VH-VL binders against c3mjb8. Designs and how they scored, part 2

Target 1, 104 residues: c3mjb8
Amino acid sequence: MRIKNKIKKRIIELIELAYITARKGDLELAREYIKLAEMYSRKGRIKIPLKYKRMFCRKCYTPLITGVTERRRIRSKILIRTCLICNWQRRYVLSRNKGSNKEN

## First folded at step 13 (VH-VL)

Design N2
Fold by OpenDDE, look of step 13:
Structure N2 (fold): chain C 104 residues (1-104), chain A 123 residues (1-123), chain B 107 residues (1-107)
Amino acid sequence: as target 1 above (104 residues)
Amino acid sequence: EVQLLESGGDLVQPGGSLRLSCAASGFTFDDYAMSWVRQAPGKGLEWVSWISGSGYSTEYADSVKGRFTISRDNSQNTLYLQMNSLRVEDTAVYICAREDYDFWQGYYYFDHWGQGTLVTVSS
Amino acid sequence: DIQMTQSPSSLSASVGDRVTITCRASQSIRSWLAWFQQKPGKAPKSLIYAASSRQSKVPTQFSGSGSGTDFTLTISSLQPEDFATYYCQQSYSTPLTFGGGTKVEIK
């Protein structure tokens, strides 16, 4: 449990760092941080919290930044998030509760 | 109701140190990133430092890098700013601000501000 | 660093007037732009985020528009409580930067 918690911390730290790095314009390095976080997740058998999983494209590992690497549109009560790097799309049913959206 | 209350402001000499605190209440503190913003007397707003909700990531303005340290204690719902090697130009009201996230639009933004605490650096 | 140029630095207006404040970024910040109101001796108050999204409980006379480098805050009909200093702020990248402010004074 102690080791898992430490690994979890590193995973989150990497994802946050990736996001910041991407916002500074270095997408390549940012993707590497995400890949590393994913590796730690797999090896440690630690699930990445949904909050942090939503911060990057699961297909190409690019941090999703609105207007830069991501486009968001709402149509018919569905949020469509499009990765502008690889065109990967995810859909969310709109909900009043933050973080309680169901992925489609 | 969301509340942010800064404290710790004082009069100090150049080269001195001071630690500011921001007590947060009315929300789940660790869900939100926090920033310090300062305002010199009669001047505009200047961003100082940022810390993620987890506390694992931090950012600083170049003007304070190496001198200031932002931190937080999520168990006590408190944000801190350790200021070392203070300079006269650091004189300002220091304000803590909460950064929210709009999931539907994908933007981070400040939505709540404290009243601030005055730091005066003078010989 | 992204520089935010705000104009005008000050203006005089009367209650009921339409007021327009402009903010220009030195580079494209997409829609990562916020507007704040501050009265003397008081904490800043958040008005607009994401260039055009009004925050909760913000009066309808306040609206934001623009994208890229040019942004505008509009007060459609100035109210007595709206005399204050207004700031734009970009959150596109760190360091976060503010405009110089616009003081809206009573004519």
Scores: ipSAE 0.880, ipTM 0.938, lowest interface PAE 0.5, mean pLDDT 95
Fold by ESMFold2, fold request of step 14:
Structure N2 (fold): chain C 104 residues (1-104), chain A 123 residues (1-123), chain B 107 residues (1-107)
Amino acid sequence: as target 1 above (104 residues)
Amino acid sequence: EVQLLESGGDLVQPGGSLRLSCAASGFTFDDYAMSWVRQAPGKGLEWVSWISGSGYSTEYADSVKGRFTISRDNSQNTLYLQMNSLRVEDTAVYICAREDYDFWQGYYYFDHWGQGTLVTVSS
Amino acid sequence: DIQMTQSPSSLSASVGDRVTITCRASQSIRSWLAWFQQKPGKAPKSLIYAASSRQSKVPTQFSGSGSGTDFTLTISSLQPEDFATYYCQQSYSTPLTFGGGTKVEIK
């Protein structure tokens, strides 16, 4: 209820803070924020919105910053994102709509 | 279509306060981060402040930290800038800007700008 | 803070000329660079992001290049409506910073 809303807010706050922290160069602290957000998500049984799930490596929890902590390649209408910290890859199909903050 | 309309600019004395508004329409407001950018008469552009789409995260230029507060009301599609302890050097046109994200290339960028509202700080 | 040095501060050109504007960052910003156009009394107009990606509905005479610290905006054939001031801006780190501008004037 009201508690779940507070937990969801905290999850989003932590992921946003992690990205800002990583942009300033502190990847260790940034990963700790993501780990904490994941813990709140698991214990509160609140799914992290996909917009925010895309902001960090799902394997090592490093925030993904283009050209810094991740590499991006587009091959045959597939986006391949590679985490430069742990080499984990994810693939995404190009959508008909502009790929803003939405899944397609 | 995307529309950003600033208001609240006025003539104020040094040390005074003023609150600016930016009314947004034509898009899902809470999906987008927003910034205030200012331009002194005859001068270049200076970034002032940024707020995430959720409203949970903010950032400020050093020149305004502790004096200005950015906020947003996502239910009213409105961005705000509360300006306290105003100085003559804060005189500028204040412009709100929408930040979009190109997921496929992975970059944030400003894609839409308001026309601005003039703030004049003088005795 | 990342300083953005833009050159030249102004230039004069004729319709049809090729115009090149340079922007240098005080440290590597990878490709986190944007270009804006501003006419007197008007809001800025976004032209380029990610160093070389043209924003939608931006005319094809505008192109951007560069990575790291050195970036270039090129206007391949200057049109009458292209006389304006141009700014570069980095989004690699906060505070976000702009170059000082390049005023492109009619010769």
Scores: ipSAE 0.800, ipTM 0.895, lowest interface PAE 0.8, mean pLDDT 91
Fold by ESMFold2, look of step 13:
Structure N2 (fold): chain C 104 residues (1-104), chain A 123 residues (1-123), chain B 107 residues (1-107)
Amino acid sequence: as target 1 above (104 residues)
Amino acid sequence: EVQLLESGGDLVQPGGSLRLSCAASGFTFDDYAMSWVRQAPGKGLEWVSWISGSGYSTEYADSVKGRFTISRDNSQNTLYLQMNSLRVEDTAVYICAREDYDFWQGYYYFDHWGQGTLVTVSS
Amino acid sequence: DIQMTQSPSSLSASVGDRVTITCRASQSIRSWLAWFQQKPGKAPKSLIYAASSRQSKVPTQFSGSGSGTDFTLTISSLQPEDFATYYCQQSYSTPLTFGGGTKVEIK
């Protein structure tokens, strides 16, 4: 297995594990998994895929679970996600073509 | 057209083993998490197991932990369920289900289901 | 585990009737609730997710409502093809759990 592929696999494993851990209620441990994934990404020079990057708060590293750790609002085709732990916000602009425009 | 086709269901004795397959077509398989759901004859639905699109994360119902293993081969567009130490209580139609994500609202949900494959465990 | 209590277990109705089916979760699941339709010998068909969001190509007589612990599926005008068993399901936490089902029969 290539070294870069092993590092990318570990990053994805940690982010997925963090989300599962947060859904079980352990936000502190979940944040530690995200911080470790970020460290592997930086050290290995591997960018976190967008799908996974959008799974957690970029400020406090809490996994974002709709109605639990984040609030979502849509206005004029702009999605605003608010982390309920640290109040950090991020805005997204989407256009849908034939229902194929999907993000995780 | 999204299609999910299960196979591998059979009659087996208690303690036996069986491997189920779910052949996927009509979509980019590794973009989607997948689950196995079972339905005993004349009964309701019971979730069995889940696997992430990457294949790196899995979850299991307590009733099957240690006996069943979910896996996927993203190069072959196929989901698997290895079933060991089968019990009479495992008798059911086993159905694979695709999980989609609504980014606008932020929810995961099952959007497509196979027809299922029957597993019968009896002596 | 989160228990889903679905009621009624069965009902009889005529074409054109308004039908209401309820689900109660044993703890808050926010809006992480889905509804499915299943006809005998067939795969389930997904109807509603996120408590109230209709899946693609689901007819408009189906609507969902509720949040927290109490949820409803409403069929505003029952059609001949709507006689089936309906299930609710929570996706808030694993194990994912389903209600016991509501069989909607023609009277």
Scores: ipSAE 0.785, ipTM 0.891, lowest interface PAE 0.9, mean pLDDT 91
Fold by OpenDDE, fold request of step 14:
Structure N2 (fold): chain C 104 residues (1-104), chain A 123 residues (1-123), chain B 107 residues (1-107)
Amino acid sequence: as target 1 above (104 residues)
Amino acid sequence: EVQLLESGGDLVQPGGSLRLSCAASGFTFDDYAMSWVRQAPGKGLEWVSWISGSGYSTEYADSVKGRFTISRDNSQNTLYLQMNSLRVEDTAVYICAREDYDFWQGYYYFDHWGQGTLVTVSS
Amino acid sequence: DIQMTQSPSSLSASVGDRVTITCRASQSIRSWLAWFQQKPGKAPKSLIYAASSRQSKVPTQFSGSGSGTDFTLTISSLQPEDFATYYCQQSYSTPLTFGGGTKVEIK
């Protein structure tokens, strides 16, 4: 396996682990996993896939869990995701294709 | 159409091993997390194990930790459950379930289930 | 672990009846609650997720409500095909846990 692929795998694994850890109630440890994933991404010059980047707050690195660390609201055809830890907000234009929503 | 077909159920003795398979079709397999859920005869549903779409993360019920291993081959659209050190209480119909994700609400949920395969552990 | 207490364990009803099944979580699970239907010898069928969202092709007589610890599945008008066992399930945290089930029988 190419080194970049191994690093990418580790990044994804860490993000998934962070999400699971957060759902178990350990937000601090979860954030550390995200920070580690970001570090690997930066050092390895590997882009984190959008699917996984959307799993955590890009400002405070907290995994986003609806009702726990995140609030989602739809207003005027825009999905607003709010991090309940740092109040960071991201907006998504609603489209039929859930995976291709544009961030603004 | 989404289809999940379990196989591999058999009669085994306590301490034995068995590997179950769940063949998936009708959807992009690696986009979805999968779980095994079991149901003892005449009893309710019990979650057994979970695996992420990538296959890099797994979770287990305490009752099966150290004995069962969940895995997947995304190239073959197949979910597996390796069961070792089987016990009588592991007797159940084992069902694979697909976990979908609602992006708008932010929830993961089971949306499709297989028919299950019967595992009987008996002396 | 989060314990899910489902009630009643069984009930008898007639076609056209309003049926209510309750599920209580041992701790707050926000809206991470799902409902399933299962008939004997058949695979479970997903009905509700996120406490109140109907899954695709689920009849409108099924509705879910509640948040936190107390949840309710309501069948507004019981149909002949609705006689089955129903389960609640929390997905708030692992391990995922199910209620004990409610068998809806013909009166």
Scores: ipSAE 0.902, ipTM 0.948, lowest interface PAE 0.5, mean pLDDT 95
Fold by OpenDDE, fold request of step 14:
Structure N2 (fold): chain C 104 residues (1-104), chain A 123 residues (1-123), chain B 107 residues (1-107)
Amino acid sequence: as target 1 above (104 residues)
Amino acid sequence: EVQLLESGGDLVQPGGSLRLSCAASGFTFDDYAMSWVRQAPGKGLEWVSWISGSGYSTEYADSVKGRFTISRDNSQNTLYLQMNSLRVEDTAVYICAREDYDFWQGYYYFDHWGQGTLVTVSS
Amino acid sequence: DIQMTQSPSSLSASVGDRVTITCRASQSIRSWLAWFQQKPGKAPKSLIYAASSRQSKVPTQFSGSGSGTDFTLTISSLQPEDFATYYCQQSYSTPLTFGGGTKVEIK
């Protein structure tokens, strides 16, 4: 359990680092961090929290940054997130009661 | 109500050290990234440091790299800034700011600020 | 680093006036631009994020526009409580950087 917590910490750290790195303009290095995080997740059998999984494209592992690597559009009460690198799309149904942005 | 209260500002000599604190209340502290921003007397705003909600990632302005350390204790809802090797040019009001996230648009932004605490570095 | 050039540095206006403040980034920051208000001895107050999104409880006379490198904060009708210093800030990349500020003074 202690080891799993350490691994989980490393996974989160890598994803956060990837996002920051991508925002600094190094997408390739950022993708490598995500790949590494995914590897740790797989080997450690640790699920990546949803909050962090939403920070990158699950197809090409590019951190999703609005206006740079991601486009977001709302149509018919559906949020469409498009990866501008590989065109991968995810859809989110808009909640009528917008709670905290951190809970989404 | 969201509240951010800075403390720890003091008068110190060049080369000295100081630790600032920002006490947060009114929200789930660990869900939000935090930053320190400073303002020299009569001057504009300057970003100093950033820390993720988890505390696992940090960023620093070049002007403070190697001298300042940002940290947080999520169990105490407190943000810290350890300042070492202080210089005269570090004299400023230091303000903590909360970074929120707009999920629908995909932007991070500062939404709440503290009143700041004054740090004076003088020989 | 991304440089933010804000203009003018100061302006004088009267209550009811339309006020326009501009901010230019040294490179494209897309819409990662925010505006803040600060009064003397007080904490900054967040006004606009994402270039044009007004934060909660911000009066409607405040509006933001622009994308890429050129941005504008507009106060449609200046109120007595709006006399303050305004700052733009880019959050496109670290280090985060601010404009030099614009002081809006009473004419």
Scores: ipSAE 0.900, ipTM 0.949, lowest interface PAE 0.5, mean pLDDT 95

Design N2
Fold by ESMFold2, fold request of step 14:
Structure N2 (fold): chain C 104 residues (1-104), chain A 123 residues (1-123), chain B 107 residues (1-107)
Amino acid sequence: as target 1 above (104 residues)
Amino acid sequence: EVQLLESGGDLVQPGGSLRLSCAASGFTFDDYAMSWVRQAPGKGLEWVSWISGSGYSTEYADSVKGRFTISRDNSQNTLYLQMNSLRVEDTAVYICAREDYDFWQGYYYFDHWGQGTLVTVSS
Amino acid sequence: DIQMTQSPSSLSASVGDRVTITCRASQSIRSWLAWFQQKPGKAPKSLIYAASSRQSKVPTQFSGSGSGTDFTLTISSLQPEDFATYYCQQSYSTPLTFGGGTKVEIK
């Protein structure tokens, strides 16, 4: 549907803007963009694509920037991402063809 | 095979306009952010502009803000650079570059480059 | 803006030499650093990203090290095809910036 496409576009715009905003150092505003994107996703029943869901902390909504707002550790094909703001951790088992994220 | 082919470079007068294209093939274009990078004759590399895979986000070097516009048409697998109010110092080979993401380590990086197209700005 | 300072601007070396090129950032970029090779009249070729991660198909004589502000590209045994100009580049923040380049010439 045309309306759902516009809402999905807005969700993606907000998550991308949040990441850029966080890279410039404004984490408070970046979190607000993520919260708004999550609200649109929930209200519109539109799934956030996986590549964008992986861009922010699911607990505190901080965009995850390697070495700045998150730490990454790799052990035995397991990636552990730690949010440096709220200490939430998430583990990923990475396979040859499924671990790549081709979105920027 | 990943291929990036720039076109549209030309000789233009100061104050003129020019539109560059970068035709992409061999990959899912909208999965990748793209940049324009330029190299003046005998000089090093200078980043010009960036656009996200979706096309919704852009960034510009200060030297080109307000004069250049990056865009993309994901249905045509083509990246564009609209250059207005051209100056002599914009003379360079303009190269498009593909940015990939290593999710394992969490870094974006340039992985493929076009050969470039020459823009000469002179009276 | 983050200034990237490469050293040296040029060097002369013989086939088989170990070559070291340094790059300093004006502020911490963590490990958001890449290295590129460029031969005359050719597009840049990506060598290293994330300070030390070798790109696919890049020969093992190329290695990168460093974090924070100080970074090094090492060519462990210079080959004839390695005579080129090398650039570092940070991707920590926009504007993305490159070092001034290091021209590696045959002695």
Scores: ipSAE 0.814, ipTM 0.899, lowest interface PAE 0.7, mean pLDDT 91

